# VH-VL binders against DNA-directed RNA polymerase III subunit rpc9 (rpc9): the designs that were tried, part 10

Target 1, 130 residues: DNA-directed RNA polymerase III subunit rpc9 (rpc9), of Dictyostelium discoideum (Social amoeba) (q54lp2)
Amino acid sequence: MKIIKKDKEEIITNFEVLQLLKHKRRIEEQVLLNEFVNNVIRYLETTPASKQTIESVKECKKSVTKLADTSGCKILTGEMLQILNIAPSSEVEVHLVIEDCEDRIDAKEVLKEIKNSLGEEAVIRDEDNL
Key: E = the ipSAE of ESMFold2; O = the ipSAE of OpenDDE; V2 = 0.75 times the mean of E and O plus 0.25 times the DockQ between their complexes.

## First folded at step 5 (VH-VL; framework fv_rocatinlimab)

Design D4 (at its last look DockQ between E and O 0.05; V2 from the best seeds 0.00; counts 0 for: pae E 11.5 > 2, unsure alone 71.7 < 75, placed apart)
Fold by ESMFold2, look of step 5:
Structure D4 (fold): chain C 130 residues (1-130), chain A 123 residues (1-123), chain B 107 residues (1-107)
Amino acid sequence: as target 1 above (130 residues)
Amino acid sequence: QITLKESGPTLVKPKQTLTLTCTFSGFSLSTSGVGVGWIRQPPGKALEWLAVIYWDDDKRYSPSLKSRLTITKDTSKNQVVLTMTNMDPVDTATYYCAHRTYDFWSGYYLDYWGQGTLVTVSS
Amino acid sequence: EIVLTQSPGTLSLSPGERATLSCRASQSVTDSYLAWYQQKPGQAPRLLIYGASSRATGIPDRFSGSGSGTDFTLTISRLEPEDFAVYYCQQYGDYLTFGGGTKVEIK
């Protein structure tokens, strides 16, 4: 088991946080810290991050970036972060995470790429549980 | 600024035990995600991985050589030691130590290498 | 237990030409954990590419890596005199294994 080393602070997605915490080395005497980490992991397991993998996240970044390039626009780092953290399940949600979306890129096509990369289970929400 | 240097005997007799020391600077083995590995290269041949030790004392050995290898560290001295038993002339090679680091997206890879030390096993 | 096969064994080219080096794995390399190293005579290997496509610090952009699964490629877009060396691929997804090397030499 290996813990990630950071030489430089970065803005990271919920998936990256979840992975870091699951592989964090624990010191048994740090009971309160360990409990806090467990609580954060439990929370993140309820978010789209729990349905993601290194490969699905890489594919999502690649596919959405390629779609944006062919549409003549560029997805901002913050927009990509929100796509991964929220995993938009509707065109409305895509419009919320991509600034000026209707002028830049087809939200329906973006949603398709999100589903194809992150998987059907990662983006579809049961309306009966809202 | 990361540097590594191999030291130890340059000539070993068959069946003796080789002990090599990697002394490094510019990083600490107490830092999470850091490891130091050993790789060798017989004259005119390809590179062959031998062993690695990580900051948390986790160790990995080449499966074919595991019975002959021991890797240890002394974090206070910035040193990693490789011991290889039952040396044979086929073990004649340049031995390198190398820094191994973790990147979330790219995993664990070797980024900095020592200059290497040639060890000859005389028959 | 992953075997890496590099081709060609020797690549004879002139400065300014494009070099394409191949590395094939006997099994899929998980998450593209593949690196490329350059080694000049009498020197230690130098990391060029990690994660199949990420350039290491200080590596010129004429070096690029690509590929996934079992097929990986190192491309040098325009060879410089200093680029004539031996190149090794190395996977780090299951232990560590190195390819046999490709020697890039002056035609």
Scores: ipSAE 0.005, ipTM 0.531, lowest interface PAE 11.5, mean pLDDT 83
Fold by OpenDDE, look of step 5:
Structure D4 (fold): chain C 130 residues (1-130), chain A 123 residues (1-123), chain B 107 residues (1-107)
Amino acid sequence: as target 1 above (130 residues)
Amino acid sequence: QITLKESGPTLVKPKQTLTLTCTFSGFSLSTSGVGVGWIRQPPGKALEWLAVIYWDDDKRYSPSLKSRLTITKDTSKNQVVLTMTNMDPVDTATYYCAHRTYDFWSGYYLDYWGQGTLVTVSS
Amino acid sequence: EIVLTQSPGTLSLSPGERATLSCRASQSVTDSYLAWYQQKPGQAPRLLIYGASSRATGIPDRFSGSGSGTDFTLTISRLEPEDFAVYYCQQYGDYLTFGGGTKVEIK
């Protein structure tokens, strides 16, 4: 019988990285020394991370985990990380993020939870980012 | 179609080791998130969970029986093996292997159980 | 270890009546980890409810699960002849635990 692992694995999302880097940038006034950091920040600002909040990320983790737990399915840490960083906007994208999704969990329901937690605006990607 | 079948001795002497094999089809234990477990049921009594093994070779055992149990898998053969040491008449039970899965087309989750095998521990 | 206590041990009812089965946990259980099974003589258990309130495939509407925390309930709104069986609650996670079962028998 399939059971759920209750061990919590710590994941660091793009959102969290973005927040940390922005914080560091605010503390450090030397812009030239942080050119690489600024480039990373600039990049992350073009990703779903820029539209996320601490609350929305937590809610997404919670809701997707809840769905998986209810189903007796385990969502891998790497999968959760991709869910948050990529913010799938279609069932197809969910299938790309979750390995063997069709054998594990309802992609439609996963997508619904992602949209509900992160918000429609955070899930919608610009065509240029595809 | 998903199927599971238990195989092994149906009679074991006290203090001997029981080895049961679960042979399954219709799914793979290489699939992420998949697990196969064992449950037993003494005649006329309640169900008791024994152990589970996952695709990543992670294992869980009943706390009360952990010292007596070993679970292993052979992904290539679609088999899971359970060993239980120091068998006693109290361990007489029907032993089941089981798996829970999602079906994409129907959109529902289902448990699949073997038919179970009765193991009697007697001198 | 979480202990599940089911009550009553035996429930004697007639077809058409409402059945209410209780499952009490020794400590709080996430509702996502609570399941109900039906077992008939000589058969493997059949999953009825998972996630405390979700019906498994092919399970009639007369079966419903509810509850949270330490108290969970399986309700059969109107008993059919085929519903007379033993019912088990189960909590799952890192470890699995079954209740002692409730036998629903014909009065």
Scores: ipSAE 0.025, ipTM 0.687, lowest interface PAE 3.5, mean pLDDT 87
ESMFold2 (binder alone), look of step 5: mean pLDDT 87; pTM 0.884

## First folded at step 7 (VH-VL; framework fv_rocatinlimab)

Design E1 (from D1 with heavy chain T101G; at its last look DockQ between E and O 0.03; V2 from the best seeds 0.00; counts 0 for: pae O 7.1 > 2, placed apart)
Fold by ESMFold2, look of step 7:
Structure E1 (fold): chain C 130 residues (1-130), chain A 123 residues (1-123), chain B 107 residues (1-107)
Amino acid sequence: as target 1 above (130 residues)
Amino acid sequence: QITLKESGPTLVKPKQTLTLTCTFSGFSLSTSGVGVGWIRQPPGKALEWLAVIYWDDDKRYSPSLKSRLTITKDTSKNQVVLTMTNMDPVDTATYYCAHRGYDFWSGYHFDYWGQGTLVTVSS
Amino acid sequence: EIVLTQSPGTLSLSPGERATLSCRASQSVSDSYLAWYQQKPGQAPRLLIYGASSRATGIPDRFSGSGSGTDFTLTISRLEPEDFAVYYCQQYGSYLTFGGGTKVEIK
């Protein structure tokens, strides 16, 4: 049997972490680990990840990535990760997560694609946790 | 199962406008995450990207050629059309259309290609 | 504009040998948005690798890609007779550009 080595690291979104932790098998004797997992779940439930679905995340990434495809600029993996984790709700927030945004991509178009795929995604932390 | 086929004139005179049609099957250009692009290859030379059109009618063109290119689609006919103005003998090449598919981690790429059509610009 | 330089221009090998093809970018190709294509005489290009290291559908395990930043490699672990062709790298991180190609031919 040949062994296949994975030579590509994966970076996952807060939504993916939340899904993994909610479906994690629990071992009752692991009290400290279970407490840690519960605390992470509670935190993530206060973020935009709690309002996302597999479909909305996929659509957001497809549509935002398309804006940069073949256009002379690119949205970096870290920037895409922040778009999904933060769900920017204004052009100002888009400028904060995309480095040198004015030189690269139209923040209005990025925001439009975020809204169309993730929905309103109001700033959940401002409303739910502050 | 995904197939693409290029059609159009094989001989064009200088200064004329070239119109190429890509007819495809096995996918719909209405599906999100899908595009169709055009790439050419002069005889004995490297490939050169020309244009792409996406499912939502968004379009991109090679910067050096954008003033000469127009890409359109007819989703109901499963066709994409490329026009290129002011043809010159240096534009002699095999022209390919290709499916631009989406991968969640690696973005968009040309995964299925047509057989290509040789367009000769002479006279 | 990102210029891709492939080396060697021609690689003469026998069936069963390992082929190593190099592609160097003039600037970093962010997130390794790099693809490899195979083109046999008289045929359309075939996508082998995308995202620097992901094999396209139906591509056998003997093809592998690696690299990041400016330096990328396509490896064919054991050449088969059908693998003698021209190979192109292509970046898709800023517009699209192709390398000049590496011809793998029978020694």
Scores: ipSAE 0.474, ipTM 0.778, lowest interface PAE 2.3, mean pLDDT 86
Fold by OpenDDE, look of step 7:
Structure E1 (fold): chain C 130 residues (1-130), chain A 123 residues (1-123), chain B 107 residues (1-107)
Amino acid sequence: as target 1 above (130 residues)
Amino acid sequence: QITLKESGPTLVKPKQTLTLTCTFSGFSLSTSGVGVGWIRQPPGKALEWLAVIYWDDDKRYSPSLKSRLTITKDTSKNQVVLTMTNMDPVDTATYYCAHRGYDFWSGYHFDYWGQGTLVTVSS
Amino acid sequence: EIVLTQSPGTLSLSPGERATLSCRASQSVSDSYLAWYQQKPGQAPRLLIYGASSRATGIPDRFSGSGSGTDFTLTISRLEPEDFAVYYCQQYGSYLTFGGGTKVEIK
């Protein structure tokens, strides 16, 4: 039983949730038994999480953090979570994710790092899903 | 604009297999999050869900009718096909196909329906 | 399998009156995955409410959904002539099931 320290909210990305649920589904072979869980999986499959890998997520975290360090700012955990979950495809979206972005970091550079790490295909939006 | 239309035989003999086709437009079943389902309604009675198929080829069936139902899709033709074996007069109903969308907080729901096709099972 | 029981079977009201329709589930519906549909004679059902309380696009404000767990309610605040129809509740938290329907008829 892993005691999670109450003071550190561990934020789990959509990718991690998706991977966990898929793994559990495979092990338990209960794919058809839980409509709720299947709905969650199905939803997450429509999000950038479905196009992410462990490596791409790690790289994104690393590159964005490095950029922030270079800029003399810190990306908040919640902001990083949103970056990964939303995978901003425009500077405008970056501004929506990072609070006071214009005062903290170059949105264009952030977007570049996101695209480089997660891949262009992982950032592209499906218009039918909007 | 999303539209769906059911097609197939309107008369089936007992013990025969019913094959219905749903042809739709305004959306693609290759789009993530999209599903198409079948619902039937006997004359003067309540609605009954039959089956649903999703963009990722995941399929779900009514537990009571699962052994008789098969649902498939042809994404390139924008069609979903439902087969139901061993038809009986009790299966006489209007059969609907419907689009199933998703909302993050409220889950999947049927939001667009075809006009339905009446299938009569009679000797 | 979750069974939905709707009540009353028939509701006779006049235009302008308030309609209250009940849908009771045999067990708790997960995350309030409850929808309401309207069906008029010779027509396909039309989605009114999803997620227990979310109004579908184009649905007038006089329609509202409420409830959680096992008890759900559809309310029509002021009946219009076009509102006289059959209403079905549906759960989609555990497969999909429909209620038996409530007919709202003119008094």
Scores: ipSAE 0.015, ipTM 0.638, lowest interface PAE 7.1, mean pLDDT 87
ESMFold2 (binder alone), look of step 7: mean pLDDT 90; pTM 0.914

Design E2 (from D1 with light chain S32N G51D; at its last look DockQ between E and O 0.03; V2 from the best seeds 0.00; counts 0 for: pae E 8.6 > 2, placed apart)
Fold by ESMFold2, look of step 7:
Structure E2 (fold): chain C 130 residues (1-130), chain A 123 residues (1-123), chain B 107 residues (1-107)
Amino acid sequence: as target 1 above (130 residues)
Amino acid sequence: QITLKESGPTLVKPKQTLTLTCTFSGFSLSTSGVGVGWIRQPPGKALEWLAVIYWDDDKRYSPSLKSRLTITKDTSKNQVVLTMTNMDPVDTATYYCAHRTYDFWSGYHFDYWGQGTLVTVSS
Amino acid sequence: EIVLTQSPGTLSLSPGERATLSCRASQSVSDNYLAWYQQKPGQAPRLLIYDASSRATGIPDRFSGSGSGTDFTLTISRLEPEDFAVYYCQQYGSYLTFGGGTKVEIK
């Protein structure tokens, strides 16, 4: 999602969308818009975004970016967005969101940074409820 | 205001170990996303990156020089220390330390540099 | 390792002229993670441009960066007397590699 801000487009995470929508000023006459916003909030609350904070998202991006930078590669902007939105919980999932991961960065170290920043509870999938 | 200053010997003999200290102010190396790096410049030649250390004590070294370099920090004294073993006359250069800062979608940059210190390797 | 080749080695121009400096990478630089630095005699380098085209804080708008992939350009639209210096490109897409520099001197 792109948001134009002072002539610069910004890509934002699902967490940021959820925060914006939760704090959105409501006008009761806008029934269709209000219902749409409610539906998006309900969806996002089923995703990892609902268990994130401003601090955890910022720390995750800083740590993964540093890991890539100091390992001789860069994580693409789209890959970073997917890391934050999906919150990979296994090395397999890391391989799915990072193109050609084996040739670029250690998936085990990426997963460690994700868990250290977002917390292990934030990366637990619903399989624990099966 | 962010400032950095390099200190250490200006003359080193071949095969000795060089120890340089970067003393800084205006930031803390315990702040998430902050790093301090070392770069050198032989007289009349281009810049060459040596090493970087981050707030979480993660360290990276230039691949060609890794076996000779060690970087450490002392957060309480606002200092970063670089050691370089087996010095040779070709290592004569001005050595700089520099602040790395984080920008959300653009990553890390060297934005503030010390004045540099000339280290001469000679008998 | 990504090797950066800067051209020309020396660029001789007069104040008021437009300067165009080239930096070519041996491999594509991911997400255009490329910076430009200015270094005046006896001084430490100063960051001008990061991410190929973003000006650092306090840098005049006569400095602009462009390019992508393997070919990057620093443009100084109207040279001022204080702009005569050496300019380095640096990539941070794979480790931290600097180019050899381009000296901009008075003609």
Scores: ipSAE 0.012, ipTM 0.555, lowest interface PAE 8.6, mean pLDDT 84
Fold by OpenDDE, look of step 7:
Structure E2 (fold): chain C 130 residues (1-130), chain A 123 residues (1-123), chain B 107 residues (1-107)
Amino acid sequence: as target 1 above (130 residues)
Amino acid sequence: QITLKESGPTLVKPKQTLTLTCTFSGFSLSTSGVGVGWIRQPPGKALEWLAVIYWDDDKRYSPSLKSRLTITKDTSKNQVVLTMTNMDPVDTATYYCAHRTYDFWSGYHFDYWGQGTLVTVSS
Amino acid sequence: EIVLTQSPGTLSLSPGERATLSCRASQSVSDNYLAWYQQKPGQAPRLLIYDASSRATGIPDRFSGSGSGTDFTLTISRLEPEDFAVYYCQQYGSYLTFGGGTKVEIK
């Protein structure tokens, strides 16, 4: 999702979307009447976004970027978004998120950074919520 | 430092309209995320939320009292006004105004309160 | 509208004892938007806890909030003389409603 600010265009994560929607609900002083919006919130609550903080998201971005730099590669914006939104829990998932990962960066190291920054619990998915 | 003070009549006759003013300092109602609400408390009873107004002029009312309540703000004067029509002895209570704040990591809680003003409805 | 039921209505304890106050919601409180307030006679309520478990500024660590969904708890680990008061829970997940209050009195 892209947000256009006064002088800046920025792509936002699911975490940020969730926060914005919750804010809107707070302003309404009630659960949103829009079923679509409520469903989006419910869905996002089942994703890693619900277990993230602004600090953890920033740290993840920072650490993964640093790792990429040391590896002589660049993580694309779209890849970073997926990393944050999906919070890969296995090397296989990292390979699915980062194109040509094996040629660019060590998936094991990426996974380690994700777990260290977002937290082990934030990476673990609840199968019952799928 | 945030402060709020309620002012208005302390005695109202039945069927009359109550008008209360909340004058505050230490914050601005032009600041995003800020709200000011009214809460009342009958003597010896629990708290009851009445209304809230936000920086963007969004207003919310108690569902049961909505038809009787009007809340407005004057940002330049740092004031919020509550009107309540058709007052009844059952509406006798201490009326509070309170500050609400928001950020991405907190909910809308009443963090600062006025001292309250006792309004008695009697013939 | 969400109804909050607080229990017990009155809690008689001695200084130094642990106090456990309950707040039960008629339905799930969205995002754990629940606050706790303390009120002493002749005074305005004072915010203790917000978002179910976040301690307000200046509140001693002997006060703690816990719970989610429909069941919330305020705990005072060791009662001080100044802690004897009425405590209210309040939800802001669906409009704004307060509980009936729990009076903590000296035994």
Scores: ipSAE 0.017, ipTM 0.641, lowest interface PAE 7.4, mean pLDDT 88
ESMFold2 (binder alone), look of step 7: mean pLDDT 90; pTM 0.908

Design E3 (from D1 with heavy chain S106Y; at its last look DockQ between E and O 0.03; V2 from the best seeds 0.00; counts 0 for: pae O 8.7 > 2, placed apart)
Fold by OpenDDE, look of step 7:
Structure E3 (fold): chain C 130 residues (1-130), chain A 123 residues (1-123), chain B 107 residues (1-107)
Amino acid sequence: as target 1 above (130 residues)
Amino acid sequence: QITLKESGPTLVKPKQTLTLTCTFSGFSLSTSGVGVGWIRQPPGKALEWLAVIYWDDDKRYSPSLKSRLTITKDTSKNQVVLTMTNMDPVDTATYYCAHRTYDFWYGYHFDYWGQGTLVTVSS
Amino acid sequence: EIVLTQSPGTLSLSPGERATLSCRASQSVSDSYLAWYQQKPGQAPRLLIYGASSRATGIPDRFSGSGSGTDFTLTISRLEPEDFAVYYCQQYGSYLTFGGGTKVEIK
């Protein structure tokens, strides 16, 4: 998601959005801040964002970037965002997130780094929570 | 079918801590949009909200009773626990736990209630 | 904190009559956050209306909710014998609060 902060636009992860919204809900001491906001929180709780931590997100970004560097390629900001938000659980999903992946980086290695950093449970989809 | 049942002591002495457990079935507190709340009702008086806990472990308390209340959940056991410290005879009431759900269009509401448990505070 | 004031405190009516219950909020409440409950003696409250105007599952169509802002109304078009009870309105915008209740009794 793109967040506009005054004169600068920044891209933030779903995890960060979720944390910010939940924090805002807490500090305002209103259970129902906004119907839309509550729906967004509800939705995000069904995504990998709910199983992530600030440490795991940072680690994933770091490890995947490192892998890319060692592979002689760069992961685009948008691609990294999707990696974190979607938390690919298969090589196929990695290919869907990284453009021309087969020409740029080993999808299997990317998947490995994602699993190692975010954790297996964070990557595995829980259909019961959807 | 959703069911909730309150359990705990029915008699508490003044200044003691009340611990109530809500055991529920038919739903999971891991489900997004789900919450469990506690509401009490003194004999012959109106309903009073105490606390609510949500699937994401967000907790809300009555402002007037916040300092005395603690709500926790054990999702694996389908239980929610409420503790209330420094009980007084004025806290004598029927205590209810209730399922709280969120409708996309119409917001949060308590759609299922336990039968309640009467807690008497007396020396 | 939003205070809900229900009126009248007691409503005496006969079966078959129309009942109109009022719930006024001290400040504006989103209609999505207003609910009505029915409570009979010795029983737990039962959800009647949520979102100000949506009937809960299994609730007869003689019950209806309306209103917005600070004024909300529960209407029972034709009172049945089983409808004589206490009715509470509830909001959950700024924290959660209940009204003082309206007792609908047999005249």
Scores: ipSAE 0.009, ipTM 0.624, lowest interface PAE 8.7, mean pLDDT 87
Fold by ESMFold2, look of step 7:
Structure E3 (fold): chain C 130 residues (1-130), chain A 123 residues (1-123), chain B 107 residues (1-107)
Amino acid sequence: as target 1 above (130 residues)
Amino acid sequence: QITLKESGPTLVKPKQTLTLTCTFSGFSLSTSGVGVGWIRQPPGKALEWLAVIYWDDDKRYSPSLKSRLTITKDTSKNQVVLTMTNMDPVDTATYYCAHRTYDFWYGYHFDYWGQGTLVTVSS
Amino acid sequence: EIVLTQSPGTLSLSPGERATLSCRASQSVSDSYLAWYQQKPGQAPRLLIYGASSRATGIPDRFSGSGSGTDFTLTISRLEPEDFAVYYCQQYGSYLTFGGGTKVEIK
């Protein structure tokens, strides 16, 4: 899950969690912990986090934050985290992660910056045969 | 070392168009996360933000002045240009350009300012 | 839209004293997008603090910022002769607005 920063707590994305877990040193005797970590990795590999990089995440935050810079409204920290974790692929999804989006920011512009930074492939899931 | 310098006329008449140039060094306006903004300060009064332009040519203007302002950049010349139409004596102020930068946790802010240029509007 | 009210208008102190400057916003400044600037006569503003509490590059540790929501404070722990100037707060959470300034002058 996520740690929401209010004071000294850190706030990290699913991508950051995935990177930490993949590079975590394993102690063979910690069977239950190792299995829990494996399960979390398996889950995160099914999310947009698996197709992100340190640079794409940083660029997304930088570019989306710019859209709110010098506007009458801003993107909240929690909303930015949801953008990175969900990687919205449509205006509807942008409206789901940004509270009262219609009154605050143009969802089309947000979606464009998400796609430019995280990539079209990182937003679209692989298609399987039915 | 980041430096910025404003240039342009120091005296304009009412109704004229003001054109100011910001020439900078120590950074490139093609760098992601970078912008240049314009701020003015009437004598003895508070600072007032006018406009900003970002590395990707995105532009923002103060809502109260947007119909009078145009900001452009020439990245190869390290210049940003502000034009302000229909000048009036109330627009008499020192005009500054400033470097706008990104902090991962605290967003965009102005960190380096030019020396400023006083523009007087009178007949 | 966000009006910043700085107090006091003038603060008369001696070198070595502690200065406390207040900035009050007419509505909450989300995520503490608040900056402080120093401006000496005939000079451009100099960034001191951004994000309410983060010190800008090259700013001495005697300058500190705090606060959130509508109430923000700049503290200068021990005034130096070069610190006598006008100080402005600026919010960047909703457009960009500046406070009216607090003049810190030598007693």
Scores: ipSAE 0.596, ipTM 0.828, lowest interface PAE 1.4, mean pLDDT 86
ESMFold2 (binder alone), look of step 7: mean pLDDT 90; pTM 0.913

